# Ledger of designs, part 23: VHH binders against Putative asparagine synthetase [glutamine-hydrolyzing] 2

Target 1, 228 residues: Putative asparagine synthetase [glutamine-hydrolyzing] 2, of Methanocaldococcus jannaschii (q58456r2to229)
Amino acid sequence: CGINGIIRFGKEVIKEEINKMNKAIKHRGPDDEGIFIYNFKNYSIGLGHVRLAILDLSEKGHQPMGYNVDEDKIIYRDDELDRADIIIVYNGEIYNYLELKEKFNLETETGTDTEVILKLYNKLGFDCVKEFNGMWAFCIFDKKKGLIFCSRDRLGVKPFYYYWDGNEFIFSSELKGILAVKEINKKENINKDAVELYFALGFIPSPYSIYKNTFKLEARQNLIFDLD
Below, E stands for the ipSAE of ESMFold2; O stands for the ipSAE of OpenDDE; V2 stands for 0.75 times the mean of E and O plus 0.25 times the DockQ between their complexes.

## First folded at step 16 (VHH; framework vhh_7b18_3)

Design k41 (from k27 with S30D; at its last look DockQ between E and O 0.02; V2 from the best seeds 0.00; counts 0 for: pae O 7.7 > 2, placed apart)
Fold by ESMFold2, look of step 16:
Structure k41 (fold): chain B 228 residues (1-228), chain A 118 residues (1-118)
Amino acid sequence: as target 1 above (228 residues)
Amino acid sequence: QVQLVETGGGLVQPGGSLRLSCAASGFTFDDYAMGWARQVPGKGLEWVSYIISDSETYYQDSVKGRFTISRDNAKSTVYLQMNSLKPEDTAVYYCAKDAWYFEFEDYWGQGTQVTVSS
């Protein structure tokens, strides 16, 4: 599976941009894909997902996945996601999701660990990740609180790359996903200090990166945007 | 579609010279840095030389003073002039469109063999 997204503060996100990102990483999830677009006066959001359906071919595992809190209803069809309060794109496996379902008395309808993430986030906020035993990279858009919550598992098993220049945040499971909508590798974006260090040392040492404004989310890291 | 085609490889004796060429198409050549990497038998892929602009060139220490990278933006071509060749320079040489991530396979050529032996 793979995840993609764009958060933009001065320009709308269009569906074709997310479609290009999904296409660029389709090898990660050739069986299914989904797209969510939300344009608000101060910000615009696109989320994308590609899915490898080896274990469960159910439509209820489709992403982006949404949760309507007041109706207590999971939404897993792209054209119905405008009714969701909380939307996730997620790559991973939460090994203890059945234990968490019992521990927190969660009533679930899909049988997925994705739903458990959504409902525990609603109940515990950012602290929900302290309960998870597993591997993950995810992005949650919380419409009512006006925030984006991104997280990566403690061992960094599932990848999360991002670009941030103060105007837009672009993320993907692979850097190729970002390149589909932002040319981060043009010569003006090469960090010349990183090139010098590579030829002197044989590697690029931390905290240098070869491309400006482009990073990976490290193991155990969370990233939170306040959209207001 | 990005296309990189290397030429100029071959068999040469120690102390000899070769000039590698890489013809590029399918992108705006002047917008990108270019490089040469090599696959030495039994070792991994390593960057040999890198060029951003005519005045911004970089070399691995083992080839500095012997190799010269250059580019002709009008012909969309990058060159590697290899002088004073040694047996340890024996490798497959690849031209690259600034591809620091191997998942971007469209950014690499097919390679040209350079063999330095007497």
Scores: ipSAE 0.481, ipTM 0.831, lowest interface PAE 1.9, mean pLDDT 88
Fold by OpenDDE, look of step 16:
Parts: C-alpha cells; structure tokens; sequence
Structure k41 (fold): chain B 228 residues (1-228), chain A 118 residues (1-118)
C-alpha cells in the first residue's frame, strides 16, 4: 500500500494531482486506488491511497476510509467521503487491532485495522497511537476539528515522506509521490548534507531527504496541523 | 523490452528448500516492486509474494513464515527463498514486475517449475 496527500492553503487541490501521486507509487498498491478531495474556506486537502490487496479485495479495504461519527458508520466509497467526519489514509498493519477492539469495546463493520484506528482516534485522539502495536504510516483528516494528524510507527518501518514549505504540505509513501506534483529543481535543491550522510552511512537518515524541504517523518513521530 | 527470467526451480522433497531467482532487464529495476506468482495446472494464477523494498514485503498467508522474498538491485534480481516446502507449493512460479493482477501477464517470464513430492 501507499499513501499520498496534499494540504495547502490558498489553492485548491485537484483530483488530478492526487492521481499523479497515486500513479507514481502505483507499484506499492496496484490493486486499488482511492482519492478524496476536500475544499474548505482557507485550505484544501487531497488524500490518496493505492492498495495492495493480498488478502482481501473487498470494498472494505478501500481507502481513503471515512468515519461518520454521528451515524457510527464507515464510509468506503470515495464519492461518499464527504459524509465522513474523519478520513484516513493508512499504510501498515496494527498487530493488536483485535485486542484493541475488545479493550475499548469498539464495534466494527469492516473488520479492518484501519477502522480500529479511526475509531480509536475518535475516542482517544492523538493518544491512540500509544495503543498501537505494529507498523504504520497514516494521515488522518479530522474534518470536525479541522486538523491533520500524521503518524509513523515506533520503528519507522513504514515510510512517510513529506514536503513542507510553510504553505503546502505534501506527503507520500515515497519521494516519487511528492515529486509527481511538486516540481523541484534537483540541482538547486539537493540537500548536500543528506548526500554526505548517504555516502557515509549508506542511507539518508530521518528526518532528512535528498532534497531541501523534503523530509522523512521520524520514527515515533506525529505531525499535527491545525488547519483553522 | 521488459524481460524476466526465472530460475531455481526443481524437484524437492517435502520439507526441502529452493531458492528461485528472477533476472530482470529492460527497465529500471530499482524503481519497481517485484513479485512472485504461481500457477497450478488447471488453476488460476495466484500471488505468492511481493517486495517493494527490503523492509516492505508481503506474503500470501499460505507461505508466511516459510518463504522469503528479497531483491538485489545491483543485479536487477529478485529472489524467493522457499523453505519448508509442501506438496501444495507445487506450481510454476513466475516473476512479475509491478502489476499485481491486471498487468501481470505483460511482465512475467516463462516461469520455473517447482515440484514438491516425496
């Protein structure tokens, strides 16, 4: 699976941008894809997901996944995500999702760990990640609160790249996803420090990426954006 | 032109091991995820394992814990280490680039026969 997203202020995110991102990382999930676009007064959000459905190809695993809190319903279809209060794109596996379901008495429709994440977020807020055992990278849009919540697992197993320049937040499971929509002069924006680190270590350590303003979310890190 | 050449198949006894290799050419290997699928005669093609990166691998439930997919980008090769083989693993194994179901036929080799039998 792979996740993509754009959060920007002052300019609307269009579906084509998310399509480009999804296409760029399609190899991560060739089986299915989803797109969510939300335009608000001062911000626009696009979320994308590419799905690797090795176990289940049903609609229940489709992402972005929405949760309507008032109706206590999971929303699977992209065209219905406008009804959701909370929307997630998620790459990973929560090992203890069944235990969490029991622990917190969650009623679930899909049987997916994704749903458990949504509902636990609704219940516990940002602290939900403290309950998770597993690998994950996800982004949650909380429409009611007007915030974005991104999280990466404790070991940084699932990738999470992001671009941030103060006005636009673009994230993807791969740098290619970001570059699909963000034109970066590769020569001018190469992070020399990152290059040096690469040669020294054999990899670019978090939070750095090969380009300026591009980053890797560190393990155990959360990003929270108040959109209001 | 994309070329995938599978090797390493053979006859083994139950509990035995094989290591399949897929030599890839005709594309930028490191830009693509790779996978292994298998087909039993008379049955459809099924995915076995998928590798995005060294740290991101996926397996069919039936092979979890027994099979390990890996890749060597320098050699443009993807591997499938198969341990604890079972008769049910008998199939032609195919290497595939990128696509999971819909585009699989476009990017696979001739396959290698794996036979597990006592």
Amino acid sequence: as target 1 above (228 residues)
Amino acid sequence: QVQLVETGGGLVQPGGSLRLSCAASGFTFDDYAMGWARQVPGKGLEWVSYIISDSETYYQDSVKGRFTISRDNAKSTVYLQMNSLKPEDTAVYYCAKDAWYFEFEDYWGQGTQVTVSS
Scores: ipSAE 0.014, ipTM 0.317, lowest interface PAE 7.7, mean pLDDT 89
ESMFold2 (binder alone), look of step 16: mean pLDDT 82; pTM 0.835

Design k42 (from k36 with Y101F; at its last look DockQ between E and O 0.67; V2 from the best seeds 0.00; counts 0 for: pae O 6.4 > 2)
Fold by ESMFold2, look of step 16:
Structure k42 (fold): chain B 228 residues (1-228), chain A 118 residues (1-118)
Amino acid sequence: as target 1 above (228 residues)
Amino acid sequence: QVQLVETGGGLVQPGGSLRLSCAASGFTFSDYSMGWARQVPGKGLEWVSYIISDSETYYQDSVKGRFTISRDNAKSTVYLQMNSLKPEDTAVYYCAKDAWFFEFEDYWGQGTQVTVSS
């Protein structure tokens, strides 16, 4: 699976941009795609997902996935996501999700670990990640609280690249996704400090990448945007 | 249709010299940084030298003072002048467009073998 997203504080995000990002990382998830767009006065959000299903492509595993808190309903169809309060794009596997269902008495509809993440986030907020045993990279848009919550597993198994220049936040499971909507690879965008670090150390350490304003989210790291 | 073609490899005695060249096409050459990487037998791929502009060049410590990277934007060509060659310089050398790690899926050339043998 793969995740993509754009958060802008000045201009709208359009569906075609997320489509380009999904196409760029299609090899990660050839079986299913999803897109969510939300445009508001102070910010605009696009989320994208590509999914690899093992044998049977159930629509219940479709992402972006939403949760309507008042109705206690999971939403997994793109054209119905405007009713969700909390929306996620997620790549990973939460090994203990069945244990967590029992521990927190969660009533679930889809049989997915994705749903468990959504419902535990609703119950525990940012602390939900303390309960997870697994590998993950995800982005949660919490519409009512007006925030974006991104997280990466403790070992950094699942990738999360992002670009941030003060005006827009663009993330993807792979740099290809970012490059599909932002030309970051011209020579003036080379991070000279990263080049020097590579030649001194033999690698570019996290959070740096070879391109300016472009980073890996570090293992065990959370990133939170207050959209207000 | 990015294409990178390396030439200039061969068999050289220790202490000798070789000049590698990389002809590039399919993109606006002067807009991008370029580099040379090498695949040492039994080891992973490593960056050897990197060039952003004529005044912004970088070298692995083991080749500093012996290797010189340069570019000719009019000919869309990157060069690696390799002097005082050592057996440990034996590798397949690849030209790359703006690539960092090979895992970032940037374009690589076909490679040219450099063998330094006593």
Scores: ipSAE 0.382, ipTM 0.767, lowest interface PAE 2.7, mean pLDDT 87
Fold by OpenDDE, look of step 16:
Structure k42 (fold): chain B 228 residues (1-228), chain A 118 residues (1-118)
Amino acid sequence: as target 1 above (228 residues)
Amino acid sequence: QVQLVETGGGLVQPGGSLRLSCAASGFTFSDYSMGWARQVPGKGLEWVSYIISDSETYYQDSVKGRFTISRDNAKSTVYLQMNSLKPEDTAVYYCAKDAWFFEFEDYWGQGTQVTVSS
């Protein structure tokens, strides 16, 4: 699976942008893809997901996945995500999701760990990740609170790249996803420190990436954007 | 379509020199950093050298002082001057865009074999 997203201020995100990102990382999930676009007063959001359906091929595993809190309903169809209060794109596995259901008395309808993430976030907020045992990278859009919540697992197993220049936040499971929509002069924007690290270590460590304004979310780290 | 064509490899004795060339096409060459990687059979690919500009070059520790990377934007070509070659330099050498660093793209040519042997 792979996740994509754009949060932009002052310019609307269009479906084609997310589509380009999804296509760029399609190899991570050739089985299905989803797109969510939301335009608000001062910000625009696009979320994308490519799916590798190993176990569940049903539409209930489709992402982005939404949660309507008032109705206590999961929304897993793109054309209905406008009804959701919380929307997630998620790559990973929460190993203890069944235990969490019991512990927090969560009612579920899809049987997915994704649903457990959504409902536990609704219950515990950002602290929900403290309950998770597993590997994950996800981005949650909380429409009611007007915030973005991104998280990466404790070991950094699932990748999370992002671009941030103060006005535009673009994230993807791969740098390729970001570069699919963000034009960067590759020569001028090379991160020399990252290059040095690569030659020293054999890899670019988090939070650095090869280009300026491009980063890897560190293991065990969260990103929170207040959109209002 | 991005194309990279490596040339200049061959058989050379230890202490000898080779000059590799990579002819690039299918993209605006001057907008991208270029590099060389090499692969020994049974081993993974490893970066050898990277060039942003004439004043901004990077080298693997094992080749520092011996190899020199350069580029000619007018010819869309990147070069690797290899001096004081050692047997451990034996590998297939590939030209790559900067995308090599981050698995964004895996553009490289057919490679050119460099063999350093007595």
Scores: ipSAE 0.017, ipTM 0.380, lowest interface PAE 6.4, mean pLDDT 89
ESMFold2 (binder alone), look of step 16: mean pLDDT 82; pTM 0.843

## First folded at step 17 (VHH; framework vhh_7b18_3)

Design k43 (from k27 with Q60A; at its last look DockQ between E and O 0.76; V2 from the best seeds 0.00; counts 0 for: pae E 2.5 > 2)
Fold by OpenDDE, look of step 17:
Structure k43 (fold): chain B 228 residues (1-228), chain A 118 residues (1-118)
Amino acid sequence: as target 1 above (228 residues)
Amino acid sequence: QVQLVETGGGLVQPGGSLRLSCAASGFTFSDYAMGWARQVPGKGLEWVSYIISDSETYYADSVKGRFTISRDNAKSTVYLQMNSLKPEDTAVYYCAKDAWYFEFEDYWGQGTQVTVSS
């Protein structure tokens, strides 16, 4: 699986951008794709997901996944995500999702750990990640609160790259996803410090990447954006 | 479509020299950094040298003082002058467009074999 997304201020995100990102990382999940676009007054959001259907081929595993809080319903279809209050793109596995369901008395309809993430976030907010045992990288759009919440697991198993320049936030499971919509790889955008670090250490340490304004989300790290 | 064609590899004795060339096409060459990576059989790829501009070059410690990377933007070509070659330099050498983390396979050439042996 792979996740993609764009949060942009002042300019709308178009579906084609997310489609390009999904195509760029299609090898991570060739079985299914999803796209969500939301345009608001001062910001626009696009979320994308590519799916590797190993166990479940049903639509219940489709992402982005939405949660309508008032109706307490999960939304599977892209064309219905406008009804969701919380939307997630998620790559990973929460090992203890069944235990969490019991612990917090969550009613679920899909049987997926994704649903547990959505509902637990609704209940606990950002602290929900403290309850998770597993591997994950995800981005949650809380429409009601006007928030973006990104998270990476404690060991950094699932990848999460992002670009941020103060106006545009672009994220992907791979740099290729970002490159699909942003020319971050021109020579003027090379992070020379990162290059030096590589040749000194043999790798580029987090949070840096080889490109300016482009980072790897560190293990156990969360990103929160207030969109209002 | 990005195309990279490496040439100049071969068999040399220790202490010998080779000059690798990489002809690039399919993109605006001058807009991107270029580099050389190598792979020893059974081992992973490693960056050998990287060039942004004539004044911005980078080298692995193992090749510093022996290898020199350069570029000719007019010819869309990147070079690797390899002097004082050692047996440890034996590898397939790949020209690479602004590719990092070795996940951009489409930004590599076919590679050229360099063998240093007495």
Scores: ipSAE 0.783, ipTM 0.916, lowest interface PAE 0.6, mean pLDDT 93
Fold by ESMFold2, look of step 17:
Parts: structure tokens; sequence; C-alpha cells
Structure k43 (fold): chain B 228 residues (1-228), chain A 118 residues (1-118)
């Protein structure tokens, strides 16, 4: 599976942009895809997901997945996601999700670990990741709190790349997804100091990156945007 | 769709010279940096040289002073002039379109063999 997203301040996100990102990483999930768009006065969000049916055979595993807290209802149809309070795109496997369902007495309807992530995030906030045994990369949009919460598993098994220049945050499971909407690899965007360091040292040391404003979310890292 | 086709490899004696060429298509060549990497038998892939512009070239220490990277934007071609070749330069040489993270398979050519032996 693969995840994509764009968060912009001062410019809208259009569905075609997320569709281009999904197409760019379609090999990760050729069997299903989903898109969510939310354009608000001071920020705009697009989320994308592609999945492989071998790993998830039901429509209830469709993403982006939403949770309406007041109704206690999971939303997994793209055209119904505007009713959700919390929306996730997620690639991974939470090995202990059934144990967590029991531990926290979660009422679930989809049988997916994705739903358990959503409901445990609602109950525990950012601390939900302390409970997970598994591999993951995800992005949660919490509409009522006005924030984006991104996370990567403790071993960094599932990939998460992002671009951030102060005006837009673009993420993808693969750098190719970002390239579908942002030309990060043109020669003017190459950090020449990082190139020089690579040839001198054999690696690019922190905090340097070969492409300006482009990063990998590290193992065990979380990233939080306050959208307001 | 990006295509990179390397030519110019072969068998040479130590101290000899070869010139590798990489013909590129499927993108606006002049907008992108180009490079050469090599696969030495029993070792991983390593960058040899990288070119952003005629005045912005980079070389591994092991080839500095012996190899020269250049580009011809009108022909969409990048070159590697290899002088004073040594047996340790024996490798498959790959042309690359700025493929620093090696995750873009079609940003690489298929490679050309260079063998330096008496």
Amino acid sequence: as target 1 above (228 residues)
Amino acid sequence: QVQLVETGGGLVQPGGSLRLSCAASGFTFSDYAMGWARQVPGKGLEWVSYIISDSETYYADSVKGRFTISRDNAKSTVYLQMNSLKPEDTAVYYCAKDAWYFEFEDYWGQGTQVTVSS
C-alpha cells in the first residue's frame, strides 16, 4: 500500500493533484485507490491512498478512512468523508490490534487495524502510538482540533517522505509521489553542499538533504502541524 | 518515459583510456543533473562523478584527476572520459539522471562494462 498528501496554506488542493500522486505510486497498490479533499479558508488538504487487494480484500478496508466521533461511525467511501471528524491514510500492520480492541473496549465495525488506529487516536491522542506493536506510516487529519499528525514506526519499516518549504507540505510513501506534483529534482533544487559532502564522506550527514526542502521522516518520528 | 543508453565500455590495458557516452531521452535534459555510478565486483554501487553544469562537477577521490565528466545539452548526452585506467576501475558503469536515492529504476541506464586488465 501507499499514502500521499498535500497540505497548503493559501492555495487550494485539487483532486487531480492527488490522483497524479496515486498514479505515480500505483505499483504499491494497483487494486484500489481513494482521495479526500478539504479546502478551508486558511489551509487546504488532499489525502490519497493506493492498496493491494491481496493484503485487504474488503470494501471496509478502503482508505482514506474517516471516523465520525459523535455517531461512532467509520466512513470508508470517498464521497462521504466530509462527515468525518478524523481522517487517516495509513500503510502498515498493527500486529496487536485485536489485543488493543479488547484492552480499550473498542466497539468496531470493519475488522481492520485502520479503524483501531482511528479510535485509539481519538481516545489517547498522540500517545496512541505508544500502544502499537507493528509497522506503520500514517497521516491523520483531525478536523475539529485543526491539526495533522504524521507518524512512522519505531523501526522505520514503512516509508514516509515529505517536502516542506513553509507554504506547502507534501508527503508520499515514495519520492516519486512527491515528484508527480513538485519538481524537487531539477538541478536548481540540488543542495550542492550535500553533494560535496557525499563525495567527501560517502554519505550525506544530518541535517543535510540532497534535495532542498525534502526529507525522510525518520524511524520513531512524529510530525505535527497546527493548521490554525 | 526516461531512457538512458550507455556506450563506450570495453577491455583496455592499465594506463589506457576510454570514453563513455550516455544518450538521454524522455525529459528536458538541460534541466537535470547527471551522473555516473559503478558496480565493482563484490562491492556495492558507488557514485563516480556528477555534473550539474560545466563548472559544477564532482568526483570520487579514487578517480579525481583521471576522470572528467562533461555534458552536451544539444545532444542530450553526458560523457565520462576515463584516463590512466587501473585494474580497480573494472566495473559496470551506469549513467544516472540525478538518482541519488536509487529508487527510480528508469532514472538509470542498463550499464556498460569496463574491464582493465593486461
Scores: ipSAE 0.392, ipTM 0.786, lowest interface PAE 2.5, mean pLDDT 88
ESMFold2 (binder alone), look of step 17: mean pLDDT 82; pTM 0.838

Design k44 (from k27 with Q60P; at its last look DockQ between E and O 0.79; V2 from the best seeds 0.00; counts 0 for: pae E 2.1 > 2)
Fold by OpenDDE, look of step 17:
Structure k44 (fold): chain B 228 residues (1-228), chain A 118 residues (1-118)
Amino acid sequence: as target 1 above (228 residues)
Amino acid sequence: QVQLVETGGGLVQPGGSLRLSCAASGFTFSDYAMGWARQVPGKGLEWVSYIISDSETYYPDSVKGRFTISRDNAKSTVYLQMNSLKPEDTAVYYCAKDAWYFEFEDYWGQGTQVTVSS
C-alpha cells in the first residue's frame, strides 16, 4: 500500500494531481486506488491511496476511508467522502486493533484496523497513537476541526516523505509520489548538507532528504497542521 | 524519455585507469545533478560519485582521491575518471540522473562493466 496527499493554501488541488501521485507509487498497490478532494475557503486537500490486496479485495478496505461522526458510519466510496467528518489514508497494520476495540468499546462495521484508527482518533484525538501497537504511516483530515494529523510508527517501519514550503504540504510513501507533482529534484533544490551526510555516513539521517524542503517523518513523530 | 548510455568500461590491471562516459538525453541536462553508482554481483548499488556543478562534487571515502566526476553540459555528458583502480572496484557502473535512493530505476543506464584484475 501507499499513501499520497496535498494540502495547499490559495490554490485548489485537482484530482489529476493525486492521480499522478498514485500512479507514481502504483507498484506499492496495484489492486485498488482512491482519491479524495476537498476545497475549502483558503485551503484545498487531496488524499490518495494505492492498495495491495493481500487478502480478498473488498470495498471495506478501500481508502481514503471516511467517518461520519454524527451518523456513526464509515464511508467507503470516494464520491461520498464529502459526507465524512474525518478522512484517513493509511498504510500499515495495527496489531492490537481488536484489543483496542474492546478496551474503548468501539462499534465497528468494517472489521478493519483503519476504522479503529478513525474512531479512536475521534475519541482520543492525537493521543490515539499512544494506544497503537504496530507499524503505520497515516494522514487524517479532520474536516470539522480543520486539522491535518500525520503519524508514523515508533520504529519508522512504514515510510512517510513530505514536502513543506510554508504554503504547500505534499506527502507520499515514496519520493516518487512527491516528484510526480512537484519538481523538487532540480539541482538547485538539492540539499547539499544531506549529500555530504550521505557520503560521510552512507545514509541520510532523518528527518532530512536529499532535497530541500523535503523530509522524512521521523519514527514516532506526528505532524499536526491547523488549517484555520 | 530519459536515456543514459554508459561507455568506457573494460578490463584493466590493478593500478590502471579508465574513463567512463555517460551520454544523457530526454531531459534538460544542466538542471539536474548526475552521478555514478556501481553494483557488485550479489550486492546493492552504491554511489561512487555525485556532481551538481564543477565545484560541487561528492565522493565516498572508498574512491576519494582516485575517482573524479565531471560534466559537460553542452554535450549532456557526465564523466568518471577512475585512477589507481583496485580489484575491489570491479563492478557494473551505472550513470544516474539524480536517482537518489535508487528508487528511480528509469533514470539509470544499462551500465558498463569494469573489471580490475591481474
Scores: ipSAE 0.756, ipTM 0.901, lowest interface PAE 0.6, mean pLDDT 93
Fold by ESMFold2, look of step 17:
Structure k44 (fold): chain B 228 residues (1-228), chain A 118 residues (1-118)
Amino acid sequence: as target 1 above (228 residues)
Amino acid sequence: QVQLVETGGGLVQPGGSLRLSCAASGFTFSDYAMGWARQVPGKGLEWVSYIISDSETYYPDSVKGRFTISRDNAKSTVYLQMNSLKPEDTAVYYCAKDAWYFEFEDYWGQGTQVTVSS
């Protein structure tokens, strides 16, 4: 599976941009894809997902996945996501999701670990990741709190790349997802310190990246944007 | 469509010189850094040089002082001047647009063979 997204503070996000990102990483998830767009007064958000069938390909596993808290309802159709309070794109596997369902007495409807992430986030906030045993990269948009919550598993098994320049945040499971909508590889954007380190060491050490404003989210790290 | 075409390879004696050329088209050449990599059969790619501007060139120790990368933005062409060649330099040499992503086919040329042998 693969995830994509764009958060902008001065320009709208259009569906075609997320579609380009999904196409760029389609090899990660040839079986299904989804898109969410939300353009608001002071910020705009697009989320994308491509799915490889690890579990049953039922419609209930489709992403982006939303949760309407007041109705206690999971939303897994792109055209119905405007009713969700919390929306996720997620690549991973939470090995203990059935145990977490019992531990927290969660009432669930889809049989997916994705739903368990959404409901535990609603219950525990950012601390939900302390409960997870698994591998993951995800991004949650929380409409009511006005924030974006991104997370990567403790071992860094699932990839998460992002671009941030103060005006837009763009993320993808692969750098070529970002390249589909942002020309991060023009020569003015080359990080010369990273190039020097590569030719001295034979690799680019963390936290350096080859392109300015472009990073890999570290293992066990969370990233939070306050949209207000 | 991005296209990179390497020329100038061939057979040369140890201690000799060759100049490789890479003609680029299908993109705004002056906007991008360029590089050269080489591959010995059965081995991975080895970066040989990288150029951002005339004063911003980079080399591994194995070729530093012997190889010189240059570019002509008016001709959309990258060059690799290879002096004091050794048998160890025998490889297929590839030109690359923004040489950091080996898996992007549009960013690589087809390669030119360089053979250094008596």
Scores: ipSAE 0.455, ipTM 0.807, lowest interface PAE 2.1, mean pLDDT 88
ESMFold2 (binder alone), look of step 17: mean pLDDT 81; pTM 0.835

Design k45 (from k27 with K97T; at its last look DockQ between E and O 0.81; V2 from the best seeds 0.00; counts 0 for: pae E 3.2 > 2)
Fold by OpenDDE, look of step 17:
Structure k45 (fold): chain B 228 residues (1-228), chain A 118 residues (1-118)
Amino acid sequence: as target 1 above (228 residues)
Amino acid sequence: QVQLVETGGGLVQPGGSLRLSCAASGFTFSDYAMGWARQVPGKGLEWVSYIISDSETYYQDSVKGRFTISRDNAKSTVYLQMNSLKPEDTAVYYCATDAWYFEFEDYWGQGTQVTVSS
């Protein structure tokens, strides 16, 4: 699986951008894909997901996944995600999702750990990640609060790259996803410090990447954006 | 489409020299950093040298002082001058773009074999 997203101010995100990102990382999930676009007053959101079906492919695992809090319903279809209050794109596995369901008395309809993430976030907010055991990278759009919440697991097992220049936030499971919509791979955008680190260490350590304004979310780290 | 064609490899004795060339096409060469990577049989691909500009070059420690990377933007070509070659330099050498986190197959050529042996 792979996740993609764009959050920008002052310019709308179009479906084609997310399509390009999904295509760029399609190898991570060739079996299914989803797109969510949301335009608000001063910001626009695009979320994408590519799915690898290791089990039977069903709508229950389709992403982005939405949660309508008032109706207490999960939304599966992209064209209905506008009804959701909370939307997530998620790559990973929460090992203790069943235990969490019991611990917090969550009613679920999909049987997925994704749903548990959504509902626990609704209940606990950002602290929900403290309850998770597993590997994950996800981005949650809380429409009601006007928030973006990104998280990576404690060991950094699932990848999460992001670009941020103060106006536009672009994230992907792979750097290719970002490059699909943002031309940052030119030599003028090379992070020379990162290059030096690579040749010194044999790798580019987090949070850096080879490009300026482009980072790897560190293990156990969260990103929160207040969009209002 | 991006094309990279490596040449200049061969068999040399220890202490010998080779000069690799990579002819690039399908993109604006001067806008991108270029590099050389190598793969030893049975091992992973590793970056050897990287060039942004004439004043911005980078080398793996194992090749510092022996290898020199350069580029000719007019010819869309990147070079690797390899001096004082050692047996441990034996590998297939690939020209590559700045695709540090990408699948190398998307951004490198067919490679050129360098064999250092007495």
Scores: ipSAE 0.609, ipTM 0.855, lowest interface PAE 0.8, mean pLDDT 92
Fold by ESMFold2, look of step 17:
Structure k45 (fold): chain B 228 residues (1-228), chain A 118 residues (1-118)
Amino acid sequence: as target 1 above (228 residues)
Amino acid sequence: QVQLVETGGGLVQPGGSLRLSCAASGFTFSDYAMGWARQVPGKGLEWVSYIISDSETYYQDSVKGRFTISRDNAKSTVYLQMNSLKPEDTAVYYCATDAWYFEFEDYWGQGTQVTVSS
């Protein structure tokens, strides 16, 4: 599986941009893909997902996945996501999701760990990740609170790359996803300090990357954007 | 559509010299940094040298003072002048554009063999 997203302040996100990002990382999820677009006065959001569904092609695993809190209903069809209060794109596996369902008395309808993430986020906020035993990279858009919550597992098993220049935040499971909509690899965007580090040390230490304004989200890290 | 073609490899005695060339097409060459990586038999890939501009060149410690990277933007070509060659320099040498994570295989050439032996 793979995740993509664009958050912009002052310019809209169009579906074709997310479609290009999904196409760029389609090898991670050839079986299914989804797109969510939300354009608001002060910010615009696009989320994308590609899914590898080798054994189970059920539509209930489709992402982006949404949760309508007032109706207590999961939404997993792209054309219905406008009714969701909280939307996630997620790559990973939460090994203890059944234990968490019992511990927090969660009523679930999809049988997915993705739903458990959404409902625990609604219940516990950012602290939900402290309960998870697993591997993950995800981005949650919380429409009512006006925020974006991104997270990566404690060991950094699932990848999360992002670009941030103060005006737009672009993320992907792979740098190819970002390159589909932003030319971050031109020579003017090379971080020369990172090049020096590579030739001195043999690697570029985290969270830095070879490109300006482009980073890996570190293991066990969260990012939070207040959109309002 | 990007195409990188390395030439100039061969068999050379220790202490000898070779000049590698990489002809590029399918992209605006002058907009991108270029580099040379090598694959030593039985080992992984490593960057050898990297060039952003004539004044912004970088070298692995083991080749400093012996190798010189240069570029000719008018010919869309990057070069590696390899002097004082050692048996340890034996490898397949790849020209690459800005693909630092090696997961961007489409940004690489097919490579040219350099063998340094008596």
Scores: ipSAE 0.339, ipTM 0.760, lowest interface PAE 3.2, mean pLDDT 87
ESMFold2 (binder alone), look of step 17: mean pLDDT 83; pTM 0.847

